# Ledger of designs, part 44: VHH binders against p49116

Target 1, 238 residues: p49116
Amino acid sequence: EGPLLSDTHVTFKLTMPSPMPEYLNVHYICESASRLLFLSMHWARSIPAFQALGQDCNTSLVRACWNELFTLGLAQCAQVMSLSTILAAIVNHLQNSIQEDKLSGDRIKQVMEHIWKLQEFCNSMAKLDIDGYEYAYLKAIVLFSPDHPGLTSTSQIEKFQEKAQMELQDYVQKTYSEDTYRLARILVRLPALRLMSSNITEELFFTGLIGNVSIDSIIPYILKMETAEYNGQITGAS
Key: E = the ipSAE of ESMFold2; O = the ipSAE of OpenDDE; V2 = 0.75 times the mean of E and O plus 0.25 times the DockQ between their complexes.

## First folded at step 1 (VHH)

Design qe8 (framework vhh_7qbe_3)
Fold by ESMFold2-Fast, scan of step 1:
Structure qe8 (fold): chain B 238 residues (1-238), chain A 117 residues (1-117)
Amino acid sequence: as target 1 above (238 residues)
Amino acid sequence: QLQLVESGGGLVQAGGSLRLSCTASGRTSYMGWFRQGPGKEREFVASITWSGGSTYYADSVKGRFTISRDNAKNTLYLQMNSLKSEDTAVYYCAAHDLPYFSGEDYWGKGTRVTVSS
């Protein structure tokens, strides 16, 4: 049958809030993260294979993998977001919290470790110079993961994941024919995504009341949004 | 000290509409609505970023409720349409001012909404 992803699924354009403030603040960070989350959800639901799984199954998949999709999105959009500047601002706030004794040392350690893992992941992807086609297929491999607990259509999900892996292999072998081990170098990066806590991602990028409500609990609503609503969230318009 | 005051609660027939308001005594960052029904734990309803550019909703209110804010008035709104008996609850306005980690949320005293059959 036809390819799992079309050229439309390779396009992943994050529209940043404007103007960028002179001093980066938490409101700008969370607005940027929210746009990336909605862009990632819109990307997933635009895949025909994803729609073919049915609403219950596709919702369960996104609830299980949203943090992995979001993290891949952060890596892909790191330059547009000035992610290093955002992470530096977060670290500065954490250091001030230590000085004012507002947070437990154990919690600060967990968050700092998460920031380090995130920075390491984004740096590794940048060093590999992952292109738009590779990012699209990596997101598809993550999305169609059959090994999350509680999934019902695991055989069909596995088939779509294998199709994503095959199409990625074909792309890499054709486009980077002289780099025999490129695919292996890319794929060994994926397990790191599962080591990052979704709870800490929520606290770093979705602070305020959303940080006290799990993202996975609101995903069913996000996936049911009309295209116009997605466009509004992605661009920050009404 | 920041204070939040809810208003607009009352008795409404099933299928009806109601608009809740929450006025803050000063500048707020993120704001949202929570509710607590009889014999239930407090649950998330909706939240909105400071700019109003991003909104989040619980699946149970999807397509029926709309959250909005007027920063010039320090006021948060919840437009509730197609009300169901299951929406009967005390509705609480909340604001979260600490940007990183779960700090203390500022809470209002609540406004009661009763949806009759």
Scores: ipSAE 0.014, ipTM 0.286, lowest interface PAE 7.6, mean pLDDT 82

Design qe9 (framework vhh_7qbe_3)
Fold by ESMFold2-Fast, scan of step 1:
Parts: sequence; C-alpha cells; structure tokens
Structure qe9 (fold): chain B 238 residues (1-238), chain A 119 residues (1-119)
Amino acid sequence: as target 1 above (238 residues)
Amino acid sequence: QLQLVESGGGLVQAGGSLRLSCTASGRTSYMGWFRQGPGKEREFVASITWSGGSTYYADSVKGRFTISRDNAKNTLYLQMNSLKSEDTAVYYCAATYSDLFPGEKYDYWGKGTRVTVSS
C-alpha cells in the first residue's frame, strides 16, 4: 500500500495577519491561533487514511486531540508567529494583573505553569531541530491515537498510528543515519502534549474568538467546511 | 446560554440618583456597564473583577457612580449619584467568558435599560 502521508501533507504554511501589533492584542492572537487551528484541521482532513475512518470517527479524533495538534503547530510555526514575543506579552499582562489585583494568585499560577510548559515544549522541539517531515508524522501519531474514550474504530486507528510510527522511523533512520538516538529523543517529547490543559489553551489563544462556545463544540462544523472556506480562514480572506 | 437582564432605569431629575441592577442566569467572570446616548457610540462606564476586589471607571463618572456585585445573587449593580443630563443613555450590562483578558471583549450583553435625566 502507499505511504500514510504524501509530500503535500509535509507542507504546513501559516499566513499571519498583518500588520503585526506593537503591543498585546487579544484579537490578533485569536486570529493567528484561529488560522493555525483551521490549517491543522484542513491538514488532518486531507489525509486519505483519516477520510477512510468516516465523518463520526474523524470528529471524535479531532475533538480528542485538537490541543495536541494545535500545540505541535505552535512549535512548528513558532518563528513565523513570533510565538516567544506573544507569550512574553501574555506573561507581562499576567504579572501586571497581579500588581493590579485583577486575578487570584492561584489562577495566575495555573496559567503561568501552562505557559512555562508550552515554552519548554517549543524550546525542546527547536533544540532538536525537528524538520517538516518529522512534524507531519508526529501530528499523524497524535491524530491516530486509539486510546481516547468513546472511539469505535480503535483497531483501524491503531494500525494507522503504527504506520505513522514506522514511516517516521524509516525517515529518521535514512535522513539522520548518524544520530542513532534521534527517534527516541523525538518520541519522548510527545507525552508532554497530554499534560497541557485544553481549557487553558482555549482561554489563552481563543478568548477573543469563541466567547462561551468551546473549540470542542465547533470542531464538527469546521471539519465539514469545503476547501475554499478553509483556505479563506487560513489566509484571512473570510 | 447565559442571559443578562437589566432593571432600574427610568426618568430622574438632574442631581438625582438611580441604582441599576443586572441579573445573570448563571456564573459570570468579569462584568461591566456600558452606555449609548442619543446619536453616540457605545461607551465604557465601569467594570468589576469577579471577586469585587478591583473596580474601574470612565473619567466622566468617577466619584459619582459606584459599581458593585453580589455573586451569591448573580447580580451586578451600578449606583448612579449626582446625575447629569449627559448621563441620559441606554445602559447595558456586559460579562466576559474569561478573566484572563478582561476589557478586550465582552461575550455576553443585556438588552439595556433606559435612563433619562431631565433638566
């Protein structure tokens, strides 16, 4: 059979809103995050193996893993987004909120811990110099996770995850033949994605977009969008 | 879906007082009052953190208006003293989805309550 991913699935290009704001701007952050989320879901929807699982399974998988896909996308697009600048602005806002007594210390600690975990993850991926092929396969491993509650096609999902793992192994062994332990270093980064709260990600990156509607609740709608609508979202033409 | 219902508006003489109330159908985070006068854009009046520990006011209302809340009753208040003709407006109650970025976007809005200050 053919490979799980084609070269078209390696290409992952985020188009940022312009101009870049000179200060913390929640609407700019939300628009940027929205574009990345739509790009990530369009990427998943374009995989033949994913399509073959059917609409209900596709919805369940993305609802379970959107935060993991989004976080991988943040790491992959960190330079394009100037993510470190965005996070620094958020940290400064939170520190000012302590001074102004706008937020509880426990709340700020919870959010700061999330930001530190996100920064550490992105830094670890940057230090490993993860390439586009590696990111594509890591996203596929996360997407085809058979261990989420309520999934019906778990055997088929597991086979696709195993295929993603094998193709990643083959790629790394061929491309980085001199680094015997590279695959292990990459794979041990993945468990950290599940420690990151989807609720805090939603509040940090999507507060200006979603209101009281969760990302989980809009995913079925987004997955049913036609290609033209996805392209509009990721380029800001919509 | 969260609903906000304002009450307490009416006709009052200049120099008088009114207390507006806003009751939420459920839990809210950051809350505020906005107003829109005849032929004007909607403008900020006052806001309050969930705990009530911090309050913010537009310069035009400082010293005259007091924002407060009673979380046990899911109710927000605006005490308006020393009312002026320029305070004539429809007053809107607003609430945020999250407390992390208050003031950037209010996700929930009431339908407004009319305040008319005569002479």
Scores: ipSAE 0.146, ipTM 0.503, lowest interface PAE 3.4, mean pLDDT 86
Fold by OpenDDE, second read of step 2:
Structure qe9 (fold): chain B 238 residues (1-238), chain A 119 residues (1-119)
Amino acid sequence: as target 1 above (238 residues)
Amino acid sequence: QLQLVESGGGLVQAGGSLRLSCTASGRTSYMGWFRQGPGKEREFVASITWSGGSTYYADSVKGRFTISRDNAKNTLYLQMNSLKSEDTAVYYCAATYSDLFPGEKYDYWGKGTRVTVSS
C-alpha cells in the first residue's frame, strides 16, 4: 500500500479565462469558478484511494465536501484568480440586487458575512504561506471526511483521512522541522471551512452559470468528465 | 439516458460554410464535436463548457470552426467556415464522460451527420 498522494497530486494549476475583462462580469466569475470546481473534482478523482471507494461513495463524498474543497482551491489559487478582485466584483453585483430590493436585510447580512469569511480564510492561508503539498493534503483530509451523514464505507474513508493526516504530518516535520507547531496551525484552519454555507457559495459563484441546476446535481457529471481530454484541448477564444 | 441528435450536415463546396446543430434531450455540462472521415479514426473537433465561456478546438479547425451552445434550447452548434475537402466526415455530437475505471467510457453520442466538402 503506497502513499495516499503522490507528487502528481500536488500540482494544482488553474487556468483562468482569457482575456480578463476590465470589468469582471458575472459570466467571467462563473466561468472561473467553474474551472476551479472542475479542477478540484478532477483532482479528487485522480486519487487512487478515491477511486477505490466506488462511484456512488465518491459522488457522495464530493457532494458533501465540494464547498470546502472549492474554498481550499480558492485559497490556493487566490493570486492566479485575482480573488480579491473577483470578490469585489461579486459585492458590486450584489449591490445591484440590494438596490433593487431583491434581498432581505438578513440575507444581505448572511451573504456579506460569507464573503468576509471567504476572504478571511484565504488571507489566513496566505499568511501561513501554505505550500502545494500542504494544500494537497488538506484537500485530501477534507475530501476523506467521515463526518458527513449518509456516507458508505466510513471506516475506509476514515483510514484514508488518517493516512492523509499522517502524510501531512510527515511532510511538515520534514520540510518545516524548525516550526514545531506548523501542523497544528494548518489543521486548525479547517474548521473555518465548515462554517461556510455551500448554498451561499453556489449563489455567489455559480448562479450565472448553472441557473436552476444545483452543484449537487452536476457533481456526478463532472466526476465523469474526461480530464485528459479537457486539459489537453487547445483553448479557443470565447 | 441523454440523447443527442445532430443536424445540418450536407454537401458544400470548398470554401463554403455550414452550421451543424445538436439537440440534447437534457442539460449537459460539457459537450463536443467529433468527426470521422473516410478511412480515418474518429477525431476531436471542438468542445465547450456549459457556460460557453471555454471552448477548445483541434488545431486543424482552429480559426475556421466555432463551437457554441444555447443552454435554453439544449442545443450545441458548430459553425464551420472555410471548409476544406479534408473536413469531409461524419460529425458527431457528444457529451464525453469517462468511467472511473480504465477502459470504460460513459459517452453519449449522436448518430452523426454527414458533411461532404467538394472541391
Scores: ipSAE 0.005, ipTM 0.246, lowest interface PAE 11.3, mean pLDDT 87

## First folded at step 4 (VHH)

Design g1 (framework vhh_7n9e_1)
Fold by ESMFold2-Fast, scan of step 4:
Structure g1 (fold): chain B 238 residues (1-238), chain A 119 residues (1-119)
Amino acid sequence: as target 1 above (238 residues)
Amino acid sequence: DVQLVESGGGLVQAGGSLRLSCAASGFTFDDYGMYWGRQAPGKGREWVSGISWSSGSIAYASSVKGRFTISRDNAKNTLYLQMNNLKPEDTALYYCARHYTGRWPLDYWGQGTQVTVSS
């Protein structure tokens, strides 16, 4: 039937808020993260295979995997985002929270552990020199995960995941023919994404922008958003 | 539309050097691996060299290894091939290509630039 993804699905270009402030603040970090989240949701909704699953299945699937898609997006866009600078600012804010007694020591430990895992993931992807085609198919493998609780149409989701894996394999074997184990090195990075807490991702990147509303509770609205509204979110323009 | 335009070919004596360029447009250049291929008169297409999006992975055909160097400038959407110690058997039409779906030989390629090496 043709490939799972088209040329338009490989292209993944994040437009950052401009200019970057001299001192990073919560609003800049949250707007940057929001733009990446909306870009990731728009990427998913544009896939014909994703659309074919129906709205209820689509919503359940993205609610289950948004943190994995977002983290892959952070790794892919790490340089354009200056992610290391953002993470340093978050760490500084957390250290100040210890001094102000705003967070428990146990909570700060959990958050710092999450930041370390995120840094390790992004560093491993950078060392593997993952290209845009590889990122697109890794996102597709994550998106079409049939093993989340409560999913319907699991056999169709599994077929789309297998198709993504086959197309990634074909690409890697032909493009990086001298590196026999490249695909294995890439794929063994994916399980780490499921160990990262979506609640901690929300606290780090979306605090102050979304208030008490969880990301997974607004996903149905994001997926149904008109193109003009979506463009306003990813560019900061109306 | 995807467009690839090669330049820098010409006539050179054995032992000489040439630098080929490939100007890319119509796609996000830094999202794709690129490669150089060649086709000598009356022969099939031969893969010469490939480079990943970030330049972290580079490979060469055994016939050119140590003599040719592939590089890219993502800011300029340009792919390069530095050819040193050219041999008469390097005479061919050289073309650049984008790989996207893993299809062999290439999804898209340019019209090519002619390289002729005299004895």
Scores: ipSAE 0.000, ipTM 0.150, lowest interface PAE 22.0, mean pLDDT 81

Design g10 (framework vhh_7n9e_1)
Fold by ESMFold2-Fast, scan of step 4:
Structure g10 (fold): chain B 238 residues (1-238), chain A 119 residues (1-119)
Amino acid sequence: as target 1 above (238 residues)
Amino acid sequence: DVQLVESGGGLVQAGGSLRLSCAASGFTFDDYGMYWGRQAPGKGREWVSGISWSSGSIAYASSVKGRFTISRDNAKNTLYLQMNNLKPEDTALYYCARHYTGSYPLDYWGQGTQVTVSS
C-alpha cells in the first residue's frame, strides 16, 4: 500500500485576512480562526484513507477531534497568524472585562488558564522546531483516533493511526538521525490537546462576530462543501 | 439590508410533517450557501442542515438525517426545509441563516418560526 499522506498533504498554507487592522478586533480574530478551521477540514477531506471511511465516519471523527486539529494548526501557523499578538489582545479584553464588571472572575480565570495552556503548547512545539512533515503526521494521528465514543470502523481507524505513527517514526529517524529521542519528545506533547476545552476554544476564536451555533454542529456542512465553494470560503472571492 | 423571513411553523402531532420556508432579500441569494438552525426551549442553538449555492453539497445533523430535506429555489430566493416524521424533541424555534465566505458560517439569520411537536 502507498504512504498514508502524499507530499500534497504536507502543504498547509493559511491565507490571512488582509489588511491586518491597527488594533485587533473580534471580527478579524474570528475570520482568521475560521480560515484555519476550514483549511484544517479541507486538509482532512483530501486524505484518501479518510475518504475511504465514508461520510458518517468522517463527520464523527472531525466532530471528535476538530479542537485538536485546530490547536495543532494554531501552533503550525502561529507566525503567519501573529498568534502571540492575537492572544495578547484577547487577554487585554478579558482584563478590561474584569474592570468593567461584565464577566465573572471565575469565568475569566477559566478562560485565562486555557490561554496559558494554549501558549504552553505552542511554545513547546516551537522549541522542538516541528517541521511541516511532522505536523502533517501529528494531525493524522489525532484525526485517526479510534478511541472516541460512538465511532464505527474503529479497527480500520486504528490501522490508519498506526500507519501514521510508523511513517512519522521513519521520517524522524531518517531526517533527525542524531536526535535519538526526538520522536518521544514530540509524541508526549499530544495528550495535552485532549485536556483543552473545545467550548473555550469556540468562545475565544469563534464568537462575538455573528454566530451562536456550535462548531461541531456545522462540521457536516464544511466537510461536504465543493472545492470551488471551499476556495471561495477562505478567499472571499466573488 | 439583508432580510431572512421564516414561515411554515406550527403545532403538529408526533409523526407529522411541516414544510418551512425562508424568503431572502437584500443580497444575491445564489452567491451564498444557506442553512437551517434551531433553538429548543432553554437550550443553545443547533445547526440542522446546510446547502451550497448550487445545491451540489447538502448536509444534515445526525438527529434529523433521513427525516428532513433541505432544498432551495434560486429563482425565487427561497430556502426550504421539509420535515417528516417529527418527534417531540424537534420542538424548537427554527431559523435560516446565510453562510458567509471567510468567516464563521453564520453571517446573518432571521427571527425564526416556531415548531411545536406534541405527543
Scores: ipSAE 0.000, ipTM 0.299, lowest interface PAE 13.6, mean pLDDT 82

Design g11 (framework vhh_7n9e_1)
Fold by OpenDDE, second read of step 5:
Structure g11 (fold): chain B 238 residues (1-238), chain A 119 residues (1-119)
Amino acid sequence: as target 1 above (238 residues)
Amino acid sequence: DVQLVESGGGLVQAGGSLRLSCAASGFTFDDYGMYWGRQAPGKGREWVSGISWSSGSIAYASSVKGRFTISRDNAKNTLYLQMNNLKPEDTALYYCARHYTGKYPLDYWGQGTQVTVSS
């Protein structure tokens, strides 16, 4: 058995919509987020182990962890995305909604807390200076999580997760040999992903494109989509 | 290898003009949208202007609108930023960047060119 990930899986390059507007409107945010989502899904699809699980299991895994993968993607692509600016724009939009009395106080709190969690997570990852290999393995660990309800082939998923963890460990030991606790510092960030609401993430980043369609419902389609179809799909969804 | 090399920066008096160039290589230039950004001392990177692959779509930050003009020459693989009526607040390191992809998504930016506007 070869390694779970190869160097090809380390590359994770997000391209933003063109041209970038002065004001990050809902469309731009949603389009950017969609590109990240597609990139994340296709990254998963490119992993042989993922393919080996079969279409049904693959879909189930992605449905279970898309928000976590997306969040890791946000962290990894934070600079390219100008994530802080995006989040600020979202907050501004939220403020407008507040002024218009469109949201309940509880909902406002939930959304603001979610945004804060996203910011803190991404900041924490930036502080750790997580590299591309580490992100790839972290995404793999998140992807091959056997603890989601309703999954099939959980034993195999667990094996793949373990393999991801082992390879990450080997990489960290090799690359950061003087930092004995780096692996632990990295891994302890993962629980924060589970605190993120997929529903709120969906509302913040995708409402403008998918409307009443859930990310969950489109995941099978995304997984079957050709790379060249990304832009077309985004345009059609808006 | 993908490369973006900015040039044309310098010291200019307020009210003056500069024309920045960004030479692109290592990729199919006309497949990508481009943008200019800038970073002033002690500040974060700021978006300045963007242009689509065919120049069919252009946008400017409000702070530079009416003064700056973005353009591109796909035959020369070059992005331009004409900056007129420069102000001290325009002082920054200016970057060009590839931010739109065709077949292979990948963003790049140059090392930047320094623009200093004196009062």
Scores: ipSAE 0.000, ipTM 0.242, lowest interface PAE 12.5, mean pLDDT 87
Fold by ESMFold2-Fast, scan of step 4:
Structure g11 (fold): chain B 238 residues (1-238), chain A 119 residues (1-119)
Amino acid sequence: as target 1 above (238 residues)
Amino acid sequence: DVQLVESGGGLVQAGGSLRLSCAASGFTFDDYGMYWGRQAPGKGREWVSGISWSSGSIAYASSVKGRFTISRDNAKNTLYLQMNNLKPEDTALYYCARHYTGKYPLDYWGQGTQVTVSS
């Protein structure tokens, strides 16, 4: 029928905790990341096509793709978050930890490789000058992925993904008509998102979460949160 | 309510220059790439140039490359097209556009500004 996403779904504005501390700590990073995660889930919840799939399918889709949505959000909000500063602080901490703790060498190596992949991804998106419309549709392509194990309604999910791909293609081809390869340059960035470990993302950005809860376990709660509770969480208001 | 208002057209002699402006309102201008199109009398619509949100990606139709320059000022919600070394073949109604996808595809276009180049 109508477009998959409206102009309200293109708008994606992260509100950062204030003030930023002089030295970055786990609590500031965790609060910033939580706000981005909540904003990303609220974005998904507001899509009529997503709502039409039903709660069980919605939960399964977000559980499968939250890391991809979060990473796209990091790239989109990199400047607002001062992401390069956050990642540099983490790298410095890990380099000091390598010297002290030889038994964690393999784990630290995996985390460092993840950070380098994240930096490369964000740099590639910045170089392509991806806009809010393109980010919204890349997030929709990721969200409506029919190929995750255990999904039901895969035919309907695939139709929504194809709709997202067609609308992105239409936008890119009309906006940059004689740059015939721009769409391909954008889409080949997406497979890298699936190579990024959700466990390492959780370790880097969500270590400050109380109660030893995983992101996977809180997703159903966030998706069922009332609008007032959700708004309080993403703005940090009581 | 998306609005695009073009201005700056006029009559010029071949070899002359014009600068077109497009005032955008009703949406967050810097969330979108923008483009200029034109339609000459008796011809179909032709894409002229496109620009990404921060001007990091720019493309031109082969017929205007080297003569036209697209630019934007996000603080003023304004898109520009600087047209140099104009040719009679550039005579057309020029419109700025932001893409919109629906059941029947259409773009948000302004009413356009007329450019006439005498030989």
Scores: ipSAE 0.704, ipTM 0.872, lowest interface PAE 1.3, mean pLDDT 87

Design g12 (framework vhh_7n9e_1; at its last look DockQ between E and O 0.47; V2 from the best seeds 0.00; counts 0 for: pae E 19.1 > 2)
Fold by ESMFold2-Fast, scan of step 4:
Structure g12 (fold): chain B 238 residues (1-238), chain A 119 residues (1-119)
Amino acid sequence: as target 1 above (238 residues)
Amino acid sequence: DVQLVESGGGLVQAGGSLRLSCAASGFTFDDYGMYWGRQAPGKGREWVSGISWSSGSIAYASSVKGRFTISRDNAKNTLYLQMNNLKPEDTALYYCARHYTGRYPTDYWGQGTQVTVSS
């Protein structure tokens, strides 16, 4: 039937909100993260194989893997986001919270360990010099994961994941022919994504969301949005 | 839509140098790794060198390592191959390529530029 992803699915361009403020605040971080999340969901929704699984399956898949997709997006867009600056601001705020006894030491330890894991992941991807094609296919491998609890159509999801793996392998082996182990170095990075807590990601990047709405609760609505509404969200125009 | 146009080939004496260029259009150049391949008369296609989007990862075929240098200029959508210490066995049609996969794998490659090395 042709390739799993087209060139339009390889291109992944994040539009940041108006010039970065001199002092980073919760709202700027949340808006930046929300744009990346919406871009990631719009990316997934546009894939014909994903659409073919149907709305209920689509919602279940994204609910299960949004943190993995978001983390891959953070690594891919780290330079555009000035992610290191955002993480440094979060660390500084957490250190101030320790000194003021506003958070427990155990909680702060968990959050700092999460930030360290995120930095190590992004550094490993940068060191491997992962390109847009490789990122698109890693996101597809993550999206079409048949092993999440409660999924239907797991056989079809597995076939799409295998197709993603095969197309990534063909690309890497063709582009870097004499670098025999590049694919293995890339793929062994993926298990680390499942060790990162979605709850901690939500606290670090989405604290500015109005009300006590969770990412899990908004996913069905984002996936059902019209294209114009999607575009408005990822550009912040609407 | 995707177009790759090579230039810079020609006739050169053994021990000489040439610089090949590849102008890319119709896709976002810096989203993809690129490679150079070559095909000598009566021979199959041979991979020569590959480069990642930011130039952070580069690989060479054993036959050209130490003599050829691959590079890219993303602002100009251009891929380069600097060829030094050329040998008669380097005589081939050189083409730049971007791999694209599916049920029937397809490479996007240019028309190529001929390199002839006289003894």
Scores: ipSAE 0.667, ipTM 0.871, lowest interface PAE 1.6, mean pLDDT 88
Fold by OpenDDE, second read of step 5:
Structure g12 (fold): chain B 238 residues (1-238), chain A 119 residues (1-119)
Amino acid sequence: as target 1 above (238 residues)
Amino acid sequence: DVQLVESGGGLVQAGGSLRLSCAASGFTFDDYGMYWGRQAPGKGREWVSGISWSSGSIAYASSVKGRFTISRDNAKNTLYLQMNNLKPEDTALYYCARHYTGRYPTDYWGQGTQVTVSS
């Protein structure tokens, strides 16, 4: 078998909604997040190995790791998205909700901690200065995780993950030969992704667009959509 | 098609300096980490220096650390190698490179630029 990823899998370009509003409203944030989500999922489905797993298995994989993929995407696209500004806006919205006594103290704490974790993760990735290749392989490693409950073809998934890891290792070794511990520094960031609550992420970034519809429920649909189709459909469903 | 064109090589005396350039085309330059390599006569290819997409991460071979500086200008799709305090053992064909992908099993590199350091 050939390499897991090709050039097409390295490029990861997010297009932001235009025009940018003077004040980042919930709609803009949700639309931006939706575009990133679609980009991430369509990236996954463009991988031949992913396709080889079949629709049921690949859907299950994405359901299991969409939050991690999304978070990696946030990190990768942080500058283009002005992520710090988005997060600040979210916090401001949250503050308003607090003032209106719409949230319990415990929930507020959970949400704020989640935002902090997201910000810290993205900052940590920025400090490492991860490039397109590295992000692609990290996403692949996250995608082809065999340790999620209910997965089929776990042996094959594991093989794909190993392949991703090996290719990443080769890349890092060639590009950063004298930085002996770069690979380890990069990989050690991955556990932080699993500390992120998918529910809270969904609430923060997607509630304004999908209402009571869960990301989990729309994943099969997203995976079947053509790339040109998703730019306007989620906003219409709200 | 991916193209890499190196320039800036030449003959220099020991202790001298050169600045190499690598013009990249045919791919999204700022998505990729890049590296310089060199090949001396009768020797294999040697990794010299690497740089991440935004220049935030840089590495050097031990033999050139403290003397060479890798940099890039993403707006110009250009990779650079500033070589100071050159030594005769630095004599080689210098090439810039991008890594292999699933489509191409080998790294992309240019034709190289010759650097000759006289004693």
Scores: ipSAE 0.127, ipTM 0.598, lowest interface PAE 2.7, mean pLDDT 89
Fold by ESMFold2, look of step 9:
Structure g12 (fold): chain B 238 residues (1-238), chain A 119 residues (1-119)
Amino acid sequence: as target 1 above (238 residues)
Amino acid sequence: DVQLVESGGGLVQAGGSLRLSCAASGFTFDDYGMYWGRQAPGKGREWVSGISWSSGSIAYASSVKGRFTISRDNAKNTLYLQMNNLKPEDTALYYCARHYTGRYPTDYWGQGTQVTVSS
């Protein structure tokens, strides 16, 4: 009945592991990425429209779009997490591993292309100066995508997506009334998210001694986490 | 019920400053974005500035950018507008509003405070 999102859904504050190591390593990268993933899942879970779809539908939606939500989160938090430095460290580790393990296949080309697409996406979002309200509605548009196979509430999901689109349009028109094309420029960035491979994202950000399972398999458990456990993951507090 | 009460308006010479306040009650202030609007005599309403609940996102109309500063104190349930270097064209009834997906919601608008800038 009311707005799809409240202002509590607009804030998106990522807290980085501390202290930051002098040399970025796989464990720091994986912990940083895990915090962003948990923040993104808690954000989705907190939306009343999402809650209304039921647990099985929630799991299916998040499995289908988690990488797009994660990528929007990377763009939104790129400065806080020093994403350009993280990606440079990943490229160096990847190049050194190739030389040591004599790996030279098409996999390496695919991974490098993915890194460059991710950098280009984050840079384009920074150039557009996307604000917190705009990010929140873009995430909602991505979350409520009705065209995923196997969804049972497609008509209702489509209505929620239309509501997110309408509310974004209203916000942009009110806030940036002198910029006639801002909404169009923002919306044309969304197809780039479809270029992001969830399998490569897992390899880049979630490989390490701690994380050896697919994100797809742990999503139901993340969505069921109690608030105290969740807050410990995203703040580093006990 | 929801109330928004503006204050701090008055008569000021061009180049002067005023600070407007908007006292909010009847809702959880720190869960909502807020904005200021103004209406000059014989003209339509103009959006002036908006601020998110945390002050993390702030925007200004081009006509006031660099001269006006929006802020909020969530502990006092109060929204502020610091207006510097005032011009005669800033003369208007200034009102605060709670941010919502619908534009200019009637039930959540203040009555306004008059600002008059003489040359």
Scores: ipSAE 0.000, ipTM 0.116, lowest interface PAE 19.1, mean pLDDT 80
ESMFold2 (binder alone), look of step 9: mean pLDDT 83; pTM 0.836
OpenDDE, look of step 9: ipSAE 0.000; ipTM 0.227

